# Designs tried in a protein design chat: VHH binders against Uncharacterized protein DDB_G0275255. Part 24

Target 1, 266 residues: Uncharacterized protein DDB_G0275255, of Dictyostelium discoideum (Social amoeba) (q8t2u0)
Amino acid sequence: SSILKANFYYKVDWENVQCFVPPCPKYTIQKLNTNEKSQKILDFIFPNGLNKTTLLGDESKTLIVLGTTQPSSKFPNNATDFLVTRVYKSLPLGNKQTSTDKYYMFGDNGTRCKTSPCPNIVAALLNVHSQEIINTISQPYEKNVGFLDSVWLSSKNIRSDDFGLIGQGTIKNGVISISNSFIYLPDPPIKCPELPLLKCVEGNSMTYSRDENRCLVSPRCTKFGVCTLSIPLCNKGYRLVSFPSTELNGCPKFFCDPEFVNKTHK
Below, E stands for the ipSAE of ESMFold2; O stands for the ipSAE of OpenDDE; V2 stands for 0.75 times the mean of E and O plus 0.25 times the DockQ between their complexes.

## First folded at step 20 (VHH; framework vhh_7aqx_2)

Design y2 (from u1 with R27F T28R; at its last look DockQ between E and O 0.50; V2 from the best seeds 0.00; counts 0 for: pae E 2.4 > 2)
Fold by ESMFold2, look of step 20:
Structure y2 (fold): chain B 266 residues (1-266), chain A 124 residues (1-124)
Amino acid sequence: as target 1 above (266 residues)
Amino acid sequence: QVQLQESGGGLVQAGGSLRLSCTTSGFRFSSYYMSWFRQAPGEEREFVGAISRSGGYTDYADSVKGRFTISRDNAKNTFYLQMNSLKTEDTAVYYCAAMLVYYGDWYESRYDYWGQGTQVTVSS
């Protein structure tokens, strides 16, 4: 009655091809960090709270899924479904992957140093029980993406919860050079706390800062300031967001957030 | 150096209770899932139960559900197994283990660090 197969991390691919005889699987999965052959998948069973139609089709080529296979619910003798435990989606505008890239998750090993480099990071190779100690995670996105929230991204590198990113990259001399980062979905994994309904004294407006989860925090009343009229544009795959910023004397602070993450403020 | 040290094992009569502890050092305890495994003489090592990094999620083998309780104290870097209503088939060496990467299952091969084990013997 229960499925006893082990879970693994898989890269998803998709092909829109003609099929004359059902079942007609259009997806494949490839176990990360292995040379195993790709396996055809008819359907994915996602956890509650994820929008299947937004994640599949051509968009599935940007996904990593954690989970296991099971017989298809529709064609149990002739097709395979995938039971998804977790989904990760790549940030747009990474660097081109190389043949030496592998897929890792990262941890803090507790080492603290007075000088650089500090070998305080565990790079855990997914699906293959192997770890390396490194000192630096080098992300491409601050250079490649204008107005990226770098505090948010850096907070995803090493987390004490289960919601850290998967980094695709090559380790050399204690540094991983990330080509692509895959973000746990949904992001944020926990809905932002509701802000209080407060009113400011006449002549003031409510201002905020934004924390590492992209949530507005620290509401404060600030006198109206004079603001620049410039409104930035975001790269493809990113959407412009803004909020009245305490640091900018009430003027809008802008970020370009990935289009696939949840909005956390208007 | 990473250290996991089990304690609290011993001889107990069937129906009795015993509490195991696992004290840890040399790694960031709060970043790891923790699990208990056991191995009876001549048997394969088997999963007993696991607890998430924060302690908010636990899972147990069917054979121990309702009798065993797992807990952790991240401030003390300690991990516990409370065993009640003990049976002779609970006789085994009990091991604590730590896992950094979550895979949604508890296979022995997932775990990065293992303790030396503590003997639990349940007499009739």
Scores: ipSAE 0.470, ipTM 0.775, lowest interface PAE 2.4, mean pLDDT 88
Fold by OpenDDE, look of step 20:
Structure y2 (fold): chain B 266 residues (1-266), chain A 124 residues (1-124)
Amino acid sequence: as target 1 above (266 residues)
Amino acid sequence: QVQLQESGGGLVQAGGSLRLSCTTSGFRFSSYYMSWFRQAPGEEREFVGAISRSGGYTDYADSVKGRFTISRDNAKNTFYLQMNSLKTEDTAVYYCAAMLVYYGDWYESRYDYWGQGTQVTVSS
């Protein structure tokens, strides 16, 4: 073929098995949205910027990878490696998947409406050339995850870059009900920009806003207000982050970010 | 509605260069997966090259590797095909195409929108 070998999306799984005679592949991949047999993988070759050890640990089953299989460099005749192009990680505390759930990526079809609902979203079935037009993406995380940055999550659905999320769910009546979302890694894909240090007058402190990439932006000098003393607790799989917030008059703004995303500020 | 419009085609001598442009409109975002195809007389349409949404990934047919380069200017909603070292066999109608979601390949059937094409003729 005149083009590169096709990549496909796979869900990763692993089994802790004893190995007596190499090769001993302990990973399996399942091609999404297909009934193809799972394949045993000896090793994953990750792109730069991703830590293989952290990704292929106990939570490897939460990964979706885009890539292609190739003969193992170590065992070219007996084992298969997986060349990874993209990695996605499951966002914790989604809903339980149903038997009808499929895996999608989303795009804008260019449709413009004056009124809602507007069928302007393409739900593309991964690994299969099939699309469905929808008007709404319904995800469970705002309900299930306290102090979730909904702006961050929602911004990942339809993007102009290559870093859109994968949604697992079922489509009905123009709405996809998401059970599980998979976030592109690393997140953010680009490091947050450096911010200037402001010299604030007495009684004022430097405060920030947070953008859709979870980066602190728009530093300002803000007069201290009265703050609540309560610190929230994050759900399992999430870490508490805070920053002095402009909108809260210098009081800390709290978010629960997934543990697997990169910290964007101290 | 999404529209693609090619421009820049014409007559060029072998060994020469030509730059094609594809202007896009109707997308909510400026960046989608974009590709160039070409069809010579009596031949099937063939893949020339592709560029990802961000522009960080490109792919080319073997026949054009090293000679052709695809780039994007998001501010102009335009992507380009720079063709260098042109050969007579590069003569074809060149089409730009857009794909909303990357499926892992660049098959013609994956593309959602197509331009009308622009003629490129390379003379000996």
Scores: ipSAE 0.165, ipTM 0.596, lowest interface PAE 2.0, mean pLDDT 89
ESMFold2 (binder alone), look of step 20: mean pLDDT 91; pTM 0.929

Design y3 (from u1 with V101L; at its last look DockQ between E and O 0.50; V2 from the best seeds 0.00; counts 0 for: pae O 2.8 > 2)
Fold by OpenDDE, look of step 20:
Structure y3 (fold): chain B 266 residues (1-266), chain A 124 residues (1-124)
Amino acid sequence: as target 1 above (266 residues)
Amino acid sequence: QVQLQESGGGLVQAGGSLRLSCTTSGRTFSSYYMSWFRQAPGEEREFVGAISRSGGYTDYADSVKGRFTISRDNAKNTFYLQMNSLKTEDTAVYYCAAMLLYYGDWYESRYDYWGQGTQVTVSS
């Protein structure tokens, strides 16, 4: 065949069923943006770097996968496996989905404007060869999630690499209103670079900035200022992270990162 | 708008090698998935291979797998097809194509921009 088998985006579901006679598929997949019937899946074959055990189970409903189906290696005649190419996980505390919500990925169409609004974003409907030009992506997470790294999240929308997020939402008047965002896993896709250890003079300590990948960068020696003693609490599904911040004169900078993303620093 | 220009085509003997290049206009080359297609005389255009935006993922037709290698240099806005162990059946016009967003497949209809093509002739 001159053309490889097509991959599609699916939402994963899990059902707790008792297995009496194998094969007993525990998962179902639903092709996004379609009315196709769900398919039963016996097993998922994940790419290297992803832990199958942690991704599947009770939280399987939060996953979107790109891939293709194939006969099961164990039960080739009566069961189906799913070969996963990409995995995405839902960011907690989005808005409730509406009946008009669709799943999109976003790209830069190359349009440059001097004034706003600028229709420079392509919203591509997943699994369907359809796209719409928009000017704004509106997400709920800054409002819903305390101490969220908005720079991190915003950087995921439009990518020049392969690691853009999936947005679930509705487009109206050039704006997509996102209900849920699905983050590409693993995050970050590339490990943070190692930083040198600075030898700071007495009274100073090493401080950092954080980049869009949540990596610590630009180490400096900074004199400690007076810091507040209050430690924030993260919303459910998020973990508290902190680092000595150059911006805060050596005081800890706090963020609430999703629990499912990799830690980038201690 | 993106313009694609192929180069590097020519006459080569069977078993030989050839490297094709595709240069793009503009500054958004890194936003596109890139693919090579080819069309032999009297045949339909067929998929040869593809590469993702960052170059982290490549895909090849079975007919060229192991012989052809696709790469890209985003800093140079250039897309490459290294063809080794060429066969007479590889004779075709080779086309460069760009796709802004990946829909899950490499179907010809998905691509937004196409080059004019470059002739590759493999002699026995």
Scores: ipSAE 0.040, ipTM 0.508, lowest interface PAE 2.8, mean pLDDT 90
Fold by ESMFold2, look of step 20:
Structure y3 (fold): chain B 266 residues (1-266), chain A 124 residues (1-124)
Amino acid sequence: as target 1 above (266 residues)
Amino acid sequence: QVQLQESGGGLVQAGGSLRLSCTTSGRTFSSYYMSWFRQAPGEEREFVGAISRSGGYTDYADSVKGRFTISRDNAKNTFYLQMNSLKTEDTAVYYCAAMLLYYGDWYESRYDYWGQGTQVTVSS
């Protein structure tokens, strides 16, 4: 149906302070890429399928929300609620923000080049009708996070669907240096397809690849390989996952996935 | 740079059908949300309908729901509006528009690129 209210992207913050007389708003929102003052929010109305209690509280400082304000359902004359259309959460272990950082989404502008650098990326500033052409998105996470799924993260930079990341960073000389990336939730946005149950002949084991949505795909019977005993540890905020990998001749391939995304395999 | 060109406009009797096309140059089409707007003489431009980048989501103005269908073919860089059961109040210049960012609304100020428009006239 028609949309009656203008939506914007906001950074969420909160304070755990005592409040003696309702309404007691504990959250604030700040419109991204603007100097507008923060606004107090009593409650967030999330889309179905998102866990409000897990996202809010101390974790709310890691959130960007798309949506608009409305009078509170409980205190319509005295408080403001936020109607959430989308929520994004920052990956742990980005780089420190700088004062020149802005918030962008990215698109493919269709340019194709024989050599680098190729100015084939549109960096669009959120909330402000401004964009520029860049050639490179530089993410900090592969360096900062051991065993990050770089295919998954790279796929989030520029998507043909609606579920790309928001990048906070500074553009210089056609390169955006990302401080923090905010991932659309839920991730994956569409459940992984179930795999067929297949049996392998003796001497083989079922192996997989993992696609850009962290889904196991391409089941294949592979001869047993010799595997190392090395099991990595993940940085705080990431969980260890593994699967028998076709690429590694049936040996486990490990990733450290963000704790806030959905599990896609055992 | 994205350049949009509408086609398929013309004169149609009330109750008839017409299909509009919007084409783009290059390979940037799949990165954009695409929409149709229309403007009757002396009126503001109004939203008709929109389609997501992948084509998995569409939205329509109440005045055209059930009569108009939006689709896209990213391989051909083409975006379509199928108009059925046309009424005289559908008479307008129709514009295709593209925007990179999703905001959950279809205000015309969101759109980065606009076509030049194609006239649709529905006679009684």
Scores: ipSAE 0.462, ipTM 0.767, lowest interface PAE 2.4, mean pLDDT 87
ESMFold2 (binder alone), look of step 20: mean pLDDT 85; pTM 0.873

Design y4 (from u1 with R27K Y33W; at its last fold request DockQ between E and O 0.70; V2 from the best seeds 0.75)
Fold by ESMFold2, fold request of step 27:
Structure y4 (fold): chain B 266 residues (1-266), chain A 124 residues (1-124)
Amino acid sequence: as target 1 above (266 residues)
Amino acid sequence: QVQLQESGGGLVQAGGSLRLSCTTSGKTFSSYWMSWFRQAPGEEREFVGAISRSGGYTDYADSVKGRFTISRDNAKNTFYLQMNSLKTEDTAVYYCAAMLVYYGDWYESRYDYWGQGTQVTVSS
């Protein structure tokens, strides 16, 4: 009979091998922060609202999944499926992982300091009941990715909501050096608020800023500025977005957002 | 290490209401999922309900759903259990607990911190 299995966080891997006799599992999962044997998975059952086809195949190597295994619906005696509770996807262009890297979630421990460094961060190991106090989360992406929305990424380190990132990295001297950050999907987790319909007087155009959830906010009318014609190119895995920016006197502000997150504006 | 402290327990008549609080000194729990558990004499400790760090998601045991409400005030670092329509079967020691990492289940092994418990007794 079936007993409810405990959920854990797993890293997904994939290999496209020839298979002539079903079942043909092409995925494996490895329980994070453990030396437990990898397990073959035939299929993933994702929560509503996530597109399975955009997450699997080669893209599955970028996933961490929270959930549990169950017998395959198609081959219950011979294969295993994975029931997904949450999915996280790595940002492209992290640093190469090291053998000392582990997977963490982060929280605020309430300490407030007048000087840096401040040991105000709890780094909690996934799957293992262990926590460490640190002072700094060091992300590689601002250096590695042109036009990254660093405010957005920084906000994901420690969130007031339930949708912070998973950081893969090594802790040394109170600093975690992140090699890869895994973003909770969907992002943003909550749809951006509707903006009021506004009209600007002649000679002005509507301008915005972008908040830490990539939502356009603070609509204002701004006189037309003189803008450069330069349009940046994004690294592979990122898409170019822009909006008329209040900060830039109505000229486009550009970001390179990960291709796997939802669009929040044009 | 941090300690959680429950308060607000006591004797109440069936059909009555009681509000439990869970607080701590010197540590913020704004990054933690918070839960209530209870243990009646001679029984295993059981899940009562949980609230996400932001308060945007709650879950309840079937036995209390519709009667109990969990809430939190992160600015005050305080976590609450409002208990309405109390029954004699609700008599138990109630514990608050905190976990930083969400696992999609409420196994006791997930929780990083536990309170000392507060007695709730519901008389007929």
Scores: ipSAE 0.689, ipTM 0.860, lowest interface PAE 1.1, mean pLDDT 88
Fold by OpenDDE, fold request of step 27:
Structure y4 (fold): chain B 266 residues (1-266), chain A 124 residues (1-124)
Amino acid sequence: as target 1 above (266 residues)
Amino acid sequence: QVQLQESGGGLVQAGGSLRLSCTTSGKTFSSYWMSWFRQAPGEEREFVGAISRSGGYTDYADSVKGRFTISRDNAKNTFYLQMNSLKTEDTAVYYCAAMLVYYGDWYESRYDYWGQGTQVTVSS
C-alpha cells in the first residue's frame, strides 16, 4: 500500500554543509516560506526520468524539490534521505538573487473583468495555506534574457496542466514582482510529438512553428526567403537553439533556452 | 470563490454501481486538482481518490482501487466518481474537494474548497 507522506517544498543547498559525525550529509534543505531550521540530507531519491547528477551538479540554491524526508536506506538510524516528488530549477537571471522573497504558485481564480487591471490571479503561498489575489505577474526575464521564449515562460505561470512554475517574488498593490522563476522538470513534461517529414518541392523547405512547450509543430513547405546571417548570443545558462521558421519564411528562428531543459529540436 | 456541489448520491444495493458528480462554479475548474473524500458514521473523513488538473494523473485509496474510477470534464466543470462493485462499507457521505497547489499528498488541509457532501448508502 502506497501511503503518501506529508510533502513540502524545499530549497536545496549543497554549499558548506558541515559534518561532525559520519555519515556526512551532502545537502541541506530549507522549507520554503518558513523559518524552520534547515535539515541535513544524505541523499536525494529522484523519480524516474530525472538525472540526479545533472540536477545536483549545478549552482547551489537553484533547485526546489517537493517531497519528504525519510530515513536513509544506507544509514536508517544515522542519516536522512529526501524522497523527491517534483523538481523545479531556477531560471538563470545573471547574478540577481533575492533570498527574502516568498515562493508562490499561480492559478486562475475565475474573476473576469471588463477593464484592467483585473484581479484574476491567485497567488498561493507554498507550504502555507495562504493565498493572495493579484492582477499582474511582473517578471524580469523578458527584459534581461535575450531571445528568451516569452511564450514558453509566460505559459508556465498559469497552467491548465499540472506543471506550472514556482515564482519567487514580492506582492505589492496586486502585482507580484518576480525575482526568480523555477521551472518544473522535466521540461517539457511530455515529450514532443514526432513530426512528419515533408517532401517539399524545389525552392521550398520544411518549416515549423514552436508551441508553448517548445515543441515544433505544424510542419509546412515554405518558399525560401532572404535570411539574416547574424547569430545571437545567449546569456550564461542558456543555449542557442534554432529551427526553420514558417513565420520567417524559412529563415532560422533563434531562441535561448535554459540549459537545464530538454532539447526539443536541433 | 469556488463552490462545489455534489450530486448522484443515493441508495444502492451491494454489488451495484453509482456515479457521483461534482460541479464547480465558475470557469476555473481546470485550475484545481480534484478529490473525493468520504466520511462514514463515526469514522474520520478519508481520501477516496484524486485527479490532476489535466486528468492525466489519478490516485486512489487502496480500499477503492479497481472499483472506483475518477474522471473529469473540464469543459463541463464537472468532476466524477464512478463507483462499481459497491460494498456496504462504502456507505458514507462523499465530499468533493478542490486543491490549487499540488503537494503529492492528499491531506485535507491541502484543499481550498469543499462541497457539502452527498450521501451514499449501500445496502446488503
Scores: ipSAE 0.850, ipTM 0.922, lowest interface PAE 0.5, mean pLDDT 93
ESMFold2, look of step 20: ipSAE 0.633; ipTM 0.847
ESMFold2 (binder alone), look of step 20: mean pLDDT 86; pTM 0.879
OpenDDE, look of step 20: ipSAE 0.752; ipTM 0.876
ESMFold2, look of step 21: ipSAE 0.629; ipTM 0.829
ESMFold2 (binder alone), look of step 21: mean pLDDT 86; pTM 0.882
OpenDDE, look of step 21: ipSAE 0.726; ipTM 0.866
ESMFold2, fold request of step 27: ipSAE 0.676, 0.658; ipTM 0.853, 0.845
ESMFold2 (binder alone), fold request of step 27: mean pLDDT 86, 86, 86; pTM 0.879, 0.878, 0.880
OpenDDE, fold request of step 27: ipSAE 0.837, 0.796; ipTM 0.917, 0.893

Design y5 (from u1 with E108P; at its last look DockQ between E and O 0.64; V2 from the best seeds 0.51)
Fold by ESMFold2, look of step 20:
Structure y5 (fold): chain B 266 residues (1-266), chain A 124 residues (1-124)
Amino acid sequence: as target 1 above (266 residues)
Amino acid sequence: QVQLQESGGGLVQAGGSLRLSCTTSGRTFSSYYMSWFRQAPGEEREFVGAISRSGGYTDYADSVKGRFTISRDNAKNTFYLQMNSLKTEDTAVYYCAAMLVYYGDWYPSRYDYWGQGTQVTVSS
């Protein structure tokens, strides 16, 4: 039973198959970057605090899960559950995957260069002991998604903490071309700090910047400027958010955030 | 190309304390989880403890919990194992190891880099 505790990264799939005699597993998992056969899963046991409507049923097809299998809590002799340690969900509107795509996490390899390109990125294959040095991570989402928070996404590529993305893509000539990025959930991983309650003098309004974690920061009283009244429309899978922006003299700045991440402001 | 180097090993009386350090040649490991392992003569390599990239999460083997503390100073690119209340069964070669990808377990096959080891001997 201790050998069943080894954790791996798995891609989740789901079929709405009719079954009248329990147990009725509707999920499969396949270990990333391997040729291992898919395994049927009855139920997932998620960490607390996750929004399960984005994780269950058909939505589970967008997931990568880290964890291990165990006997089902409902049918311990006849079915298998998955104990989830981490979950990652793909951003909508990636590019079509290719047959050469693999799944990576990225890190800083410590190399520093005077000139570009600088081979300072480690691309580590998940589940297998293999790494490759690259110089560039190329994301598809800024082109594909209107009003995407590119600072937020860029911050997820290489992290010194636990909360970087998983990139699905192909490496060629020191560049990974990402097809799909999978975001660690929950996002943000740590709740945004509360802001101080300030009162502005008449003629000014409270304005903000938004940091790489989508948190409102640097509250400031700003003389209100002239604003346009146009409101953008987000692509499917993205939610419109706005805040009074210091950069825009108090006018709303808009982003289209993935619907599956937590709101960080009203 | 990349080498982890342990230091601070030696001979210590039972009940004593010892501090091990781990440094790297030629680059930083701020993007890596750091762990300590040990191997006694005739035994398999054993997990001792691990620390997250930021230092905000640690984990320890049951046999050392409460006596050993792993820590890191990313500004100095240095990783530590503070060993208190040492026992004769703590006698081993101690290894530092680094891994980029988190798996929620500490199997030796996860680790990308290993040091050469430093001997710790605890006499009765």
Scores: ipSAE 0.536, ipTM 0.792, lowest interface PAE 1.8, mean pLDDT 87
Fold by OpenDDE, look of step 20:
Order: structure tokens, then sequence, then C-alpha cells
Structure y5 (fold): chain B 266 residues (1-266), chain A 124 residues (1-124)
């Protein structure tokens, strides 16, 4: 007796078209892993916590959304709205898409091996009830993006929570070669905890570690070390972040974070 | 592979309460969305309720809202259905189901694993 909604994953596209008579849908959605025709969308209805203006700007082509279509509230007979449940954004500087690329989410199948390769990953095909067992996820971002937080990115692949990424790629011989990864938004899903302010003795400064959510954690008083003076530059689509690092004896640790993720520290 | 085993079913009087458990085999319980379904004789299997991987999201059929509560304990690999204020209409075989990928809906065809079911009978 429950009403089940039909939700699917879609890639979003935007085209600047002239419209003289409303409704004027500017967006299209394409159902992932299918050959279905694209649908025109007048408006997206986002869940709380996501800024529509920020997401549907010039970079709308980088979005994957989970949701369902419904008649527009403004034009119920002539236009379609999309009710969004989840939003993902493409990580910049992936590889070019190949014709064989499909979209997957990943899970742990529980297999444990003593030796490699170990087929312990489930690659689930989105919108299609199909899955494949793989042993390795190969992604291009560590190579393509300088000072990327690899711990952050790798932690997004297989998760026990609801915030795993979407991987676009091709599976061959137990390896998925990722062309693009789509990060669940907002990131992080939960705001970073507030940290205590430590009073360090003279000659020491407060330093931190960074966790898989890019949150600063484990504040410590660390004696000043000798630091290099070079400041790195981030690739396009990424912003430079730094913090006094415990690991680097008080020297700044640098990362290039995607611009679309939330800042977690100064 | 995940095996699901339901328990806790039985005979209960109308207005009574019952707690069902679904125990999973394996080490990947936290990777799955979990749902309860039920099927009465001569009826189609219907959605009862679901819970997300972390337990942060729950969904219920309208017919059981306010009466049934779903929870999970990932440390114990166990999924629960607390049924209160039971009605004769709640009589059915209750099934536990696991789904790896969430599509924003709870269609039976999307579930990867199913339990054998446990009988719940509510008498007047």
Amino acid sequence: as target 1 above (266 residues)
Amino acid sequence: QVQLQESGGGLVQAGGSLRLSCTTSGRTFSSYYMSWFRQAPGEEREFVGAISRSGGYTDYADSVKGRFTISRDNAKNTFYLQMNSLKTEDTAVYYCAAMLVYYGDWYPSRYDYWGQGTQVTVSS
C-alpha cells in the first residue's frame, strides 16, 4: 500500500537556448547506462542543504542527480520538474570518456584474501540491476592532480555510509579504469567538529592532522621545525589549502581540494 | 554472498507488540540498505519499511507509519522491525531484504538478497 517512487540516476546537461514563450526548459537529463532519450527539465527541486544556484550554473554538465520527474508546479501540462534526492559532482581533471564507459557504485563483498589480486569489490551498475566483482579501482586523479588528497578520494570509493562516489569507467580483467569520479554533495556530508584551542609553550605551535573527510583533527603542540618556503600551485578547478601539520613538525601541509567541496579549514 | 535469516515471528493478539530480527551472514552488513517486506496469503508482497546503510534514513509504508519502527545494529549484523499496535491486517509472512545500491526507491526487484521469511499472525 506504499507509494514507491521511481528514481534513477541521471546526468545533467544545460543548453543556452533562446526561449520566447514559456515554459523554457534549459536543462536536459540523460538516464545513466541507458540509451533512453534525454528529457527536458524546467526546474530542479533540491533537498535542503544544497544551493541550486551554485550547482546549476555553468557547471551543470558536471552533475549527476538521483531523483524522479514530475509535472512542473508552474506548468503542469507543458513542463517537467526533477525532484532531486542526491547530487554528485564530477571531479575535475579526469580522463576523457570512452565509448565503453559506464557508471558504477562500489561496495565491499566481504572477500578477504591472503594474496593479490583479491576480488573483494562489487561494482554495481547504476540504473541496471547488474554487478561485477573486481579487484582494483584505477583512477587518474593522483596522476593528473597535483597535491590531491589521495586519502580523501580513496575513502570515497567504498563506504559503509550513504555517501559513496560514482565512478565512470570500464571494467577489464578485474580492474575498473576510471575516467571520471563524481563526489557526493555536500562534501563533507557532516560539518567538521570544532577543535579545542591549545595553549602551547614558547617555541611550540598548534598543529593538526587531516582525516578522510578533510577535517582537521588531533590538535597537538609541536616544536617548530625548519620549513621549505615553496608554495605549490593547484590545477584548474582546485584550490590550495594548508594547515600546520604535526607530520611536518609544524610546517604547513598543502593540498589541492576541489573548488566545489566545502572548506573545512583555513 | 549474504544470507538473511528472520526471527521473532509468531502469534500475537491485536493491539500487541512484536519484534522481528534479521540476522545477516558475512562481514558486509553495513554495505547494504535493509528493508522489510510482507506478504499475506493471496496478496502481493508489499513494502513495510527500510533503513539506510548508516541508519540515518528510514522509510515506512503508510499503513505502518507510527506503529512500526525499523532499526539496525551494524556491529551485530542485525536488522530489526519493532511492531506495535498490531492489527489483524498485519498478518503476513515478513521478509528481510538487502540492497547494495540505493535508487531512491524500494522496488523488490532491486534487492540483492532475501530471507526465507517469518510468519506473523495477529488474532482478533
Scores: ipSAE 0.393, ipTM 0.710, lowest interface PAE 1.6, mean pLDDT 91
ESMFold2 (binder alone), look of step 20: mean pLDDT 86; pTM 0.877

